# Designs tried in a protein design chat: VH-VL binders against S-adenosyl-L-methionine-dependent tRNA 4-demethylwyosine synthase (TYW1). Part 12

Target 1, 149 residues: S-adenosyl-L-methionine-dependent tRNA 4-demethylwyosine synthase (TYW1), of Arabidopsis thaliana (Mouse-ear cress) (q8rxn5r50to198)
Amino acid sequence: GKIFFISQTGTAKALAQRLHELCASNDIAFDIVDPHSYEPEDLPKETLVLFIASTWDGGKPPKNGEFLVNWLGESAEDFRVGSLLLSDCKFAVFGVGSRAYGESYNAVAKELSSRMIGLGGLEMIPVGEGDVDDGELDRAFQDWCDGVI

## First folded at step 4 (VH-VL)

Design p11 (framework fv_tezepelumab)
Fold by ESMFold2-Fast, scan of step 4:
Structure p11 (fold): chain C 149 residues (1-149), chain A 122 residues (1-122), chain B 108 residues (1-108)
Amino acid sequence: as target 1 above (149 residues)
Amino acid sequence: QMQLVESGGGVVQPGRSLRLSCAASGFTFRNYGMHWVRQAPGKGLEWVAVISYDGSNKHYADSVKGRFTITRDNSKNTLNLQMNSLRAEDTAVYYCARDLGRWFPKSAFDIWGQGTMVTVSS
Amino acid sequence: SYVLTQPPSVSVAPGQTARITCGGNNIGSKSVHWYQQKPGQAPVLVVYYDSDRPSWIPERFSGSNSGNTATLTISRGEAGDEADYYCQVWDSSSDHVVFGGGTKLTVL
């Protein structure tokens, strides 16, 4: 499987490393992937992907995830692609955001989930939502990890 | 090695039907969107229809919509075009063509069949 | 409906550069693909995504696309280049593939 991190300040990347270590300690192998170095057209080859995604300023994805997020949006709205592109892909998403941003709270994570579902992906558990400002981020993340492992 | 071979063309009277087939070999057919493109004698290329790699989505040129149906069978590596209510203006060589993009279409055609002639005459 | 305009014919002397244009409203915002077709044969992709080239196509074939005009450039023209050339785009507004009318290239 793959763990994708979409991160500006490094929080989502650090959580991806923690998830990877937790999986490794249970003899489960995942590759940590920077979406900037990943070809989105290879996504249909994946059978299991986990996303840890930050949302910042205006609900936009951090730069390293911009191409992937935009590709998923374009693919979901492109009649040529079809609705079964990711039908072999099981996935889960954890969002890292701030409730101070109002309607943009974890918008990237919610968009990822919606687009993956729209393209036939199978969501393993509902989107996890962490708030960097409430002191409960680690608990929310651990609860999400317990649901996917 | 990579090739597309069309079949099913022929002479038919207006209002009748023909079914074209395209057999693919030398590449992983199920990973690519497929198109039909036609060319009337002495004329230019005209796009007819597209089908996504998984068969879930299809689009047609306005001139054939409602009359033609594009389908595929990934287990047999075949693309089909069912042509109903044929008109004289449908007379053309029909090519099947592979989309350049794997899974995600690029709408450029890197592999073409040799074509099969369809003549609609009374 | 979106329309691509090509000159009906272009002539080039052997060894000289041929330029075939493809006109379209704001075509520079689209990706243009080019096909070569010889009599009795299926089309062959020679340039895709404005300026990319399949590995089996010689480097003397190149393309550009900006504003309202895309151009296929064939350097050092040779007799084997005689063919009809078609430009093509995907029009996202109509979800249709659009071909130009074709340009016959003659090498004198």
Scores: ipSAE 0.012, ipTM 0.613, lowest interface PAE 9.2, mean pLDDT 89

Design p12 (framework fv_tezepelumab)
Fold by ESMFold2-Fast, scan of step 4:
Structure p12 (fold): chain C 149 residues (1-149), chain A 122 residues (1-122), chain B 108 residues (1-108)
Amino acid sequence: as target 1 above (149 residues)
Amino acid sequence: QMQLVESGGGVVQPGRSLRLSCAASGFTFRNYGMHWVRQAPGKGLEWVAVISYDGSNKHYADSVKGRFTITRDNSKNTLNLQMNSLRAEDTAVYYCATHYSRWFGKGAFDIWGQGTMVTVSS
Amino acid sequence: SYVLTQPPSVSVAPGQTARITCGGNNIGSKSVHWYQQKPGQAPVLVVYYDSDRPSWIPERFSGSNSGNTATLTISRGEAGDEADYYCQVWDSSSDHVVFGGGTKLTVL
């Protein structure tokens, strides 16, 4: 499987490393992937994908995830792409954000989930929502990990 | 409807310069790498240059390296090719093309312009 | 420096299968794309990533790629298939797109 991190300050990347270690301790093999180095057209070949995604100012993804997020958006709206493009792909999403952003709170994670579902992906558990400002980020993340594993 | 429209071709003397443009519409231009491909009269396709989606990476065919410059303006959905020190062997129809990455990796062109003719003659 | 070799021409009878080859050193380790070009027109992508097909291209078009040869297969050939066909790869060592020389398909 693959764990994608979409990260501006490194928080999502650090959580991806923690998830990778947790999976390894349960004999589950995952590769940590920077979306900037990944070809989105390979996504239909994946059977299990986990996203840990930060939301930047204005509800936008950090630069390393911009192309993947935009590709998913365009693919979900593109009549040339079948609605079952990702039907073999199980996935889950954890968002890293701040409620101080209001309407943009974890917008990237929510968009990823919506687009993956729209393309036929199988969501394993509801989007996890972490808030970097509430002191409960680690607990929210652990709860999400327990649902995934 | 995804569309690319080239312009700027014409007849030019050897050693002169010409600037080609390609206007994109119907897709999110910013998300896709862009290429220039040329075809001399009666000959096959020859790749010229590529520019990444954000303009940070560029590559050129050896035959044009140092003479041609590929650029893009994502705010205007426009691709450009500045052609300097033109030679007779640069005579060709020039196409802009893109790999629409929902399906394709680098170099797979699912959208092509109609082409613009560049003739280098004395 | 990477070179793709195609036969200059291939003929097929109506209703029969045409095969157009694309030769390259260890081409099976690369992804091959195929284009159809009719006179006075821009190329059209017909097969991508060795064997996948855009949804608007007939299922009669298929591809394969292994070892030193990639092949475009056009089953049940028809007059509308007459065109020049080009194979293409991305050469990661040079960061260049490479096209084959083209094959003219004639439906007799």
Scores: ipSAE 0.000, ipTM 0.515, lowest interface PAE 11.9, mean pLDDT 85

Design p15 (from t12 with heavy chain H35E T98R H99G S103K E106G; framework fv_tezepelumab)
Fold by ESMFold2-Fast, scan of step 4:
Structure p15 (fold): chain C 149 residues (1-149), chain A 123 residues (1-123), chain B 108 residues (1-108)
Amino acid sequence: as target 1 above (149 residues)
Amino acid sequence: QMQLVESGGGVVQPGRSLRLSCAASGFTFRNYGMEWVRQAPGKGLEWVAVISYDGSNKHYADSVKGRFTITRDNSKNTLNLQMNSLRAEDTAVYYCARGYSSKWFGKGAFDIWGQGTMVTVSS
Amino acid sequence: SYVLTQPPSVSVAPGQTARITCGGNNIGSKSVHWYQQKPGQAPVLVVYYDSDRPSWIPERFSGSNSGNTATLTISRGEAGDEADYYCQVWDSSSDHVVFGGGTKLTVL
C-alpha cells in the first residue's frame, strides 16, 4: 500500500511517518509517497491508499498535493472514466486542519474522500479530522489509525 | 492491432442528413469514451462530440448541438454520428477517436484516431 | 469560452531545437496534450498529460506546462518532424474539448 502526505509545514508528513512505523509494527508494508512525485493515472493500480492531508486557510491544498487533488476532482466529474475507475482501491483519509479556519476546516481531506468515493473507491472508515489548535491532534490521529489497522 | 475505421461520408445538400459510423477493433470498446473531431479543408482541429463508455452521457460543441447526435453500440463495437440539418460550415473531414477507459485514464487525450471520412455540404 | 493560442508557424534548422507554445489562462492547472498531423494523415498523439510520451514517440519530444503557457519541445529537429502541431485540453467547467489553432513547423 501507499501513504500519501499532503503537507505544507511538515505536520502531515510527520504523521505519515508515524503511520508507516505503526503499520510496520503490525507487519503491514506501506510506501510513503509525495504526491508531487507520483503520477495520478497510476492510482487505479493501487489496492490500498491512505491519505494524510493538510488544509490551508481558504480550503486550499499544499502545493505538493495540488495536482493530485485537482486530478481527482476533475476525474470524479469526468463522465468518460465512469464511476468504477478506482473500484479496486480501498482507502482512508486523515485531515490536518484548524477549526479557526471555519468552513474550510479539513476541506482538502473531505474533498479527497468525496472524490475517491465518486470514482468507486471503498472508504474503510470515515474521514479523520485533526485540529492542530485543540490539543487533541494526537488522540484524533491515534483513533483514526486504530480504525484502519 | 488497435484500429478505428470511419464510413458514411459523402456529398450532401444543405438541410439534409448524413450518418457516420466508426468500427473499432483491437481493444475493449465498451471500456472507452469515444469522440468525434472534424477538420475543415485547410483549417485546424475542431472537437464535435463525446460519448461516455456506457453511452449514458454525451456532450456536443455549441456549433452542432441540437443537430448532431452521438450514439454507440457496445455489442457491435461501433460509434455513430447522426448529422441533421447540415450546413456548408459542416464541410470537413470527420475523425473518430478513442478518449478514455473506465479503468485507465488519459484525461481527454486521444490516443487512437481513425483515418477520417470526408463530408461535403454543398448547394 | 476557454481559448488556446498557438503561433501559426515556427521554423527550425535541422539538428536544432524547436519550441511550440500553447497559451491559455491558467493552463498550468490543466492537463495539456499534443498532436502531430502530417498532410493527408490523421493526428498522432505525441505528448500527453503535459510531459508524458507514448512509448512509440522518440525521446526528442517533450513537454512542459506552467502558469499561462504550455510548451512542446522537439530536440534535434529532422525533416520528418515537419507537420502541424495542436495542443489540447479538457475544460471541465464547460465539458468541452478545446484545441489550439495549430502551429505549422517547417524544418529548413
Scores: ipSAE 0.012, ipTM 0.512, lowest interface PAE 8.8, mean pLDDT 86

Design p16 (from t12 with heavy chain H59Y T98R H99D S103R F105Y E106H, light chain D95Y; framework fv_tezepelumab)
Fold by ESMFold2-Fast, scan of step 4:
Structure p16 (fold): chain C 149 residues (1-149), chain A 123 residues (1-123), chain B 108 residues (1-108)
Amino acid sequence: as target 1 above (149 residues)
Amino acid sequence: QMQLVESGGGVVQPGRSLRLSCAASGFTFRNYGMHWVRQAPGKGLEWVAVISYDGSNKYYADSVKGRFTITRDNSKNTLNLQMNSLRAEDTAVYYCARDYSSRWYHKGAFDIWGQGTMVTVSS
Amino acid sequence: SYVLTQPPSVSVAPGQTARITCGGNNIGSKSVHWYQQKPGQAPVLVVYYDSDRPSWIPERFSGSNSGNTATLTISRGEAGDEADYYCQVWDSSSYHVVFGGGTKLTVL
């Protein structure tokens, strides 16, 4: 499977590396992928994808995730997209954000989940939400990892 | 280096046809929706047509609908505009432009533009 | 048919802030993009999705969009900012891209 990190400051990337190590210790192989280097049209060929996504002021994705997030939004709203484009894809999403952003709190992670579901993807567990400001990020992430592994 | 280069412009008489081409390089052409935009001498920008990333969907400005046909060849990284039944009002510089993030339904920004090719429709 | 209205011209003194407006019915519900065009050149994207900037555009360029008016703001105006500026939206009702009529910015 693949672990995508959408990261500006490196927090989501560091968590992706921790998840990769946890999976490896349980004999589960994943590739860590920068979405900037990934062709979104290949997503329907994936059977298992994990997203760890940061959200910035205004609910925007970091630059390395812009194309993928926009592609998913376009595909989910396009009447011409074939029924259940991602029906063979299992996925889960963990968001890295701050409650100080209010309505934008983990907006990118929530957008990813909503778009993946809209395209027929099977969500393995609910969106995980980590708050960088509350000192509970590590626990929220571990709880999400326990649900995935 | 990402580039769009238009060709095929020229002088043509009313009622005749002309075919414009746009050669793309430096990016994955097949991933993007593409537009044609024109500008009459001394006037503003006017949108002409759009084609989705895979060529399955097309939309046209009312002024050109039924006369112009937008096509693409992803294997050659080219965008085309077939212009039939040309009118004096079609005289303009024609630009091809990439739709940054709207590969499916064409509501993105135009982040890459060609240099333009001049089409003059006169007797 | 959706229409975007721009002032035909705006003047600004060097070092001052220029504001170019784009009026449209409920334009705040749409995404607005802005282009700069100098004589004999192709347009250049300067602001997209209301307020974002391409990496090659100076931070002096910013945008906003709410209600019936979108605004392109150019802080600390320079002679090199003289150009025509166009706003643009996608109109879902007609499946058309719509451009404003353009604003000529003079720095004097």
Scores: ipSAE 0.000, ipTM 0.497, lowest interface PAE 16.7, mean pLDDT 84

Design p17 (from t12 with heavy chain G33D T98R H99G S103K E106G; framework fv_tezepelumab)
Fold by ESMFold2-Fast, scan of step 4:
Structure p17 (fold): chain C 149 residues (1-149), chain A 123 residues (1-123), chain B 108 residues (1-108)
Amino acid sequence: as target 1 above (149 residues)
Amino acid sequence: QMQLVESGGGVVQPGRSLRLSCAASGFTFRNYDMHWVRQAPGKGLEWVAVISYDGSNKHYADSVKGRFTITRDNSKNTLNLQMNSLRAEDTAVYYCARGYSSKWFGKGAFDIWGQGTMVTVSS
Amino acid sequence: SYVLTQPPSVSVAPGQTARITCGGNNIGSKSVHWYQQKPGQAPVLVVYYDSDRPSWIPERFSGSNSGNTATLTISRGEAGDEADYYCQVWDSSSDHVVFGGGTKLTVL
């Protein structure tokens, strides 16, 4: 499987590394992937993907995830693409955000989940929502990991 | 990775025919509209034709309508352009391009381009 | 026939902002894409759907589109930005792709 990190300040990337270590300790092999270096057209070939995604000001994804997020949105709304494009893909999403942003709180993670489901992906656990400002980010992340592993 | 490779260009006399091909690899070819775009030496980009993902819809620039035919073979990941009744003004580098679109036929950006193949129409 | 109008050339000093315009009747109702082409090379998509950017394109490149003018903005201009730039739309009334005439950007 693959763990995608969508990160500007490094928080989501650090969490992806922690998830990778947790998976390895349970004999589960994952590759950590920067979406910037990934061909989105290969996503239908994946059977298991995990996303750790931060949300930037205005509900936008960080630069390294922009193309993948836009590709998923475009594929989900394209009438030529069937609703089963990702039917062989199991996935889960953890968001890194701040409640101070109001309606944009973890918007990228929520969008990723919605798009993956719309394209036939199987969600293993509801979207995890981490808040960098509440002192509970590590606990929220650990709770989400316990549901995935 | 994602790639488009054109072939079939060359030197041809006015009034004759030439067939260009474009081989696609690294993406699900059948899901995308495909375009031909040309560029005469020292001139700007000029759109030539588009074909829908399933081959059912086609549109052509007015300058080539009735002379050029765009086709695709999704089983071979190949796009073709049959060029009949060639004229000197058809001299150009011909690019194959993928239409990256979230909604409507033809509206997509061209996110993948081939290297181009040169067509020279001369006496 | 729908027409897109670009200035034939634009000059910018290193480190300054270049703005390349694309004029079209009610172009703000259309989706505008922008391409960079260097001599002897195929075009490269730099901005799509008015303001979106491929992840491999620097954030110095941005776009806007409203009314009768779309604009490609290149901040902190560099020598490597010298190229021809083309805008492009789909004209639904004719079912044609339309390109602008191109703008040569020079960094001096």
Scores: ipSAE 0.000, ipTM 0.498, lowest interface PAE 15.1, mean pLDDT 86

Design p18 (framework fv_tezepelumab)
Fold by ESMFold2-Fast, scan of step 4:
Structure p18 (fold): chain C 149 residues (1-149), chain A 121 residues (1-121), chain B 108 residues (1-108)
Amino acid sequence: as target 1 above (149 residues)
Amino acid sequence: QMQLVESGGGVVQPGRSLRLSCAASGFTFSSYDMHWVRQAPGKGLEWVAVISYDGSNKHYADSVKGRFTITRDNSKNTLNLQMNSLRAEDTAVYYCARGKSWFGKGAFDIWGQGTMVTVSS
Amino acid sequence: SYVLTQPPSVSVAPGQTARITCGGNNIGSKSVHWYQQKPGQAPVLVVYYDSDRPSWIPERFSGSNSGNTATLTISRGEAGDEADYYCQVWDSSSDHVVFGGGTKLTVL
């Protein structure tokens, strides 16, 4: 499997590293992947993908995830692709955001989940929502990890 | 059927201007980056310009920067290329093409048939 | 500026495999797309993202990309494959699309 991190300040990347260590301790092999270095056209070949995605002010993804997020949007609106592109792909998404952003709270994570489902992906657990400002980020992340592993 | 149709080409003298248009049909035009690519007679493909799906980002080849302007009207499914200060070396067939993915990293999966621009005195 | 180098021409006998190369500094770190163009026609996408193929393109067309060379491979060549072939990448350092100079494939 693959763990994708979409990270501006490094929080999502650090959480991806923690998840990788947790998976390794349970004999589960995952690769940590920077989406900027990944070809989105290879996504249909994946059977298990985990996303840890931060949302910047205005509901925008960090630069390293921009291409992947936009590709998923393009594919979802491409009538030729259909709704079964990712039918063999199980996935889960954890968002890193701030409730202070209102409607943009974890918008990237929610968008990723919606687009993956629209393309036939199987969501293993509901989108996890972490808030960097509430002091509960680690607990929210651990709860999400318990659902994934 | 997904289709791109160019228009506006013709013969023009050096230093003059031409405006090319590309009409899109059969897909959600507002969701895709659009490109202009040209090909001089007997020569290879040369990229000209790109405009993002929402019109907010544009990039140009060095040979046309400052002279050409790429625009789009998503309400009319139309891509435009305003060509000013035309030079003999701008003589080419101009294609509009759809970018499959963001950041220009994607392939051009739909092409128009092209429109000929001849710059001569 | 980034440059892609293609041989100007390649010949293949009917039924044999043609290989068209695209040279570029560290091109293996980029995504390469390939286009077929017949005289008087617009280009047609035949291979994208190094090795993926549109559903309307025969399996005889394949691609690879590593190091400083990307390759378009056309197995069991046939007369209908005669065309000019162009490779293409995005150069993120300049925000430019770059095309190779093109290769004329002759089947004889």
Scores: ipSAE 0.000, ipTM 0.505, lowest interface PAE 15.7, mean pLDDT 85

Design p19 (framework fv_tezepelumab)
Fold by ESMFold2-Fast, scan of step 4:
Structure p19 (fold): chain C 149 residues (1-149), chain A 121 residues (1-121), chain B 108 residues (1-108)
Amino acid sequence: as target 1 above (149 residues)
Amino acid sequence: QMQLVESGGGVVQPGRSLRLSCAASGFTFSNYEMHWVRQAPGKGLEWVAVISYDGSNKHYADSVKGRFTITRDNSKNTLNLQMNSLRAEDTAVYYCARAGKWYSKGAFDIWGQGTMVTVSS
Amino acid sequence: SYVLTQPPSVSVAPGQTARITCGGNNIGSKSVHWYQQKPGQAPVLVVYYDSDRPSWIPERFSGSNSGNTATLTISRGEAGDEADYYCQVWDSSSDHVVFGGGTKLTVL
């Protein structure tokens, strides 16, 4: 499987590394992937992907995830693309954000989930939402990991 | 509705210049690498040039390198091909083509209808 | 320069299977895309990444790619399948797109 991190400050990347260690301790082999170095056209070949995505002010993804998020959005709205493109792909998403940003709170994670579902992906667990400002980020993340692993 | 519409073709004499344009609509133009592909009358498809989504990277077929320049204006959703020092061998229908994100590595999921360039004396 | 070789023409009877080959050195290590072109029209992508099919293309179209030969297979041939077919790869060593010479399919 693959764990994608969409991160600028390093929080989502650190959580991806923690998830990777959890998977390894359960004999589950995952690759940590920077979306910037990934060819999105290979996504239909994946059977299991996990996303850990942060959201900037204004609901925008960090630069390393921008291409992948935009690709998913356009593919989901492309009438020539079948709605079952990702039908063999199981996925889950954890968002890292702050409620102080209002309507953009975890917008990238929510968009990823919506687009993956729109393309036929199977969501294993509802989008996890972590808030960096509430002191409960680690608990929210661990609860999400327990649901995925 | 995703479309590519070429313009700028015509009849020109050898050694002259011509500029082709391609107007994109119905998709986020700035997210895609764009290509020019040509086809001489009664002949097969021949790749001409590519430009990356942000314009930072370009490649050309050996037959046009040094004579043709590919550019794009993402604010206007346009792709351009500046053709200098035209030769009879450049006579062809020129297609604007999008390399789809699904089909990156040169697969073309959207094509324009083409514009005819005739180089004759 | 990398070269793709296609037969100039292939004939198929209505309802039968047509096979159009695309030969290239170690082409099985590359991703092959196929286009259909009818007279006076722009090409249309019919198979991509060796064997995947766009949602607008009938399931009668399929592809394979192994060793030195990629193949476009059109089952249950129809008059509407008459066209020129082109294979295409990206050659990473030259950073060039390469097209085959094209195959004219005739449905007799």
Scores: ipSAE 0.000, ipTM 0.497, lowest interface PAE 16.6, mean pLDDT 85

Design p2 (framework fv_tezepelumab)
Fold by ESMFold2-Fast, scan of step 4:
Structure p2 (fold): chain C 149 residues (1-149), chain A 121 residues (1-121), chain B 108 residues (1-108)
Amino acid sequence: as target 1 above (149 residues)
Amino acid sequence: QMQLVESGGGVVQPGRSLRLSCAASGFTFRNYGMHWVRQAPGKGLEWVAVISYDGSNKHYADSVKGRFTITRDNSKNTLNLQMNSLRAEDTAVYYCARDKSWFEKGAFDIWGQGTMVTVSS
Amino acid sequence: SYVLTQPPSVSVAPGQTARITCGGNNIGSKSVHWYQQKPGQAPVLVVYYDSDRPSWIPERFSGSNSGNTATLTISRGEAGDEADYYCQVWDSSSDHVVFGGGTKLTVL
């Protein structure tokens, strides 16, 4: 399977590396993937994907995730694609954000989850939500990992 | 059984160097952040340094910055603290401790027994 | 630099509740961890992330954290609880771990 990181400051990327180590310790092989270097048209071929996604000002994704997030949004609304594009894909999402941004808190992670579901993906566990400012990001992440592994 | 064992302490003159080691066993060492914490005789706990699970992030207390270097060898399950330009105020029991998280911002759930460093003339 | 303030000592009679405070500016927005240290021994984690407890620590130990004060509460105090207690936080502005000065708990 694949672990995608959508990251501007490096926090989501560091968490993706941590998840990869945890999976390897349990004999589960994953590839860490930068969405910038991934063709979204290949997503229907995946059977298991994990997203670790940062949200910044205005609820927008970091640059490396823009194309993938926009592609998912457009595909979910395209009547020609259908609601079963990702029916063979299991997924889970962990958000990295700050409650100081109010309504935009983990907006990208929530959007990813919604779009994946809309295209037929099977969500393994509810969206995980981490806050970089509350001192509990690592705990929230570990709890989410326990649900995935 | 999860365990941390410190070694390398001793008596050293001011201005000299000393290297402390911490051997980890009973858990997957590469998955955790690690800290050094010291305690001067009869005084409280003072944090010294931290290193992330993969060694990419390191932070130091202002009192030791530029003199101490924290490193780890995940293939040997060891944590190290290189202490240069030692001063009398560095005299303390030095503990290694495991961060409950992989990063460096969590609680310290496993502690070693400590190793005494005495800086005296 | 961020500072945590603890009372130097607290005394309780056996069976009474001990309350040890940890004061810090806006500490309620941080996660507080508590350690017990007996003479000649390494510290032991007793409460973490404000109110969680390791499975091997009795339910008599509990924690809270709001505003400018975090509190470690030890109910039904017993002689074996005599120790120094330290609070600890991570300060994101300095990227430093900060410990309180410690509180000596006496049960007499």
Scores: ipSAE 0.000, ipTM 0.533, lowest interface PAE 12.2, mean pLDDT 86

Design p20 (framework fv_tezepelumab)
Fold by ESMFold2-Fast, scan of step 4:
Structure p20 (fold): chain C 149 residues (1-149), chain A 121 residues (1-121), chain B 108 residues (1-108)
Amino acid sequence: as target 1 above (149 residues)
Amino acid sequence: QMQLVESGGGVVQPGRSLRLSCAASGFTFRNYGMHWVRQAPGKGLEWVAVISYDGSYKHYADSVKGRFTITRDNSKNTLNLQMNSLRAEDTAVYYCARDHSWFGKSAFDIWGQGTMVTVSS
Amino acid sequence: SYVLTQPPSVSVAPGQTARITCGGNNIGSKSVHWYQQKPGQAPVLVVYYDSDRPSWIPERFSGSNSGNTATLTISRGEAGDEADYYCQVWDSSSDHVVFGGGTKLTVL
C-alpha cells in the first residue's frame, strides 16, 4: 500500500514517516509517496491508500498535493468516469490543520475523503483531525494510526 | 440515526446452538470493525469476539474459542455470532458493538440494546 | 492474560469530583477507553484514547493515563452520573480486548 503526504511545512511528511515506521514494525509494507511524483491515473490500481494532508491558508492544499486533489475533483465531476473508478481502493485520511483558521480547519483532508468516497473508494475509518496549535496533534495522530494498523 | 439491533437470543439447553444477528443502519457498515460483548446477570462486561471491516481478521476470547464463530455480511449490513456447544456460563446479555476503527482494535462507540441468551436445563 | 483492576464502588457528594481508577501493568503505554452503563441500558462511550471525549459527552468528563494507572474524572457530580463505569484496552500481545471489572458510582 501507499502513504501519501501533502505537506507545506513538513509536519504531514514527518507523520507519514512515523506511520511508515509503525507499519514496518508490524510487518506491513508501505511506500511513502509524494503525490507530485505520482500519476493519479494509477490510483485505480491501488488497493490500500493512506493520506496525511495539511490544509494551507484559505483551505487550499500544499503545492505537492494540488494536482492530485484537482484530479480527484475533476474525475468526480466527469460523467464518463463512473462512481466505481476507485471501488477496489480502501483508504483513510488524516488531516493536519489549525482551528485558528476557522471554517478551513482540515478542509483538504475532508475534501480528499469526500472525493474518494464519490469515486467508489472504501473509507476505512472516519477522517482524523489534528490541530498543530492545541498540543493534541500527537494524540489525534496516535488515535488514527491505531485505527489503521 | 446510527443504530445496531440484535436478535436471535432465547432459552436453550446446554450443548445446543444459537445464532445471534446484529442489523446495522445509519452508517457505512463495511468501514468498521465489529465486536460481540456479553454481560452475565449482575456481572461486568466481557469481550467475546472481533471481526475486521472485511472479515479477514477475527479473534475470540479464550472462553469461547473453538465454540463460537463471528461472521459478517457487508452486502446486508449484518453481523452474526454462531454459538455452538453452549454452557450455563454462556448465559448473558449479548451486545453488538461498533469499533471506532476498521480493524477492531479501538473504542466501542455504538452499542446495540442487547439480546438475552439463557442456557439452562 | 492482561488484567485491569477497578475499585468495586466509589461515592461522591453532589457537586464534588469523582475519580475512578483503572490499574494495569504499564497501562500508560496503552490507550484506555471508558464506558458508562446505567441499569437496564447498553454501555455508552464517555472517554476514549485516554483523554478524548465524544462530541456528545459533557466537558465534566475527562481522563488521564500514566504509568500503571488510568483515571476517569467526573467533575461537578450529579445524580444522573450514577452508573457502572468500565475501563477498556486492546492488548496487542494477546490480540484481546480487556475490560475492567467495573466501578459503581453513587452520588449521595
Scores: ipSAE 0.000, ipTM 0.512, lowest interface PAE 16.0, mean pLDDT 86

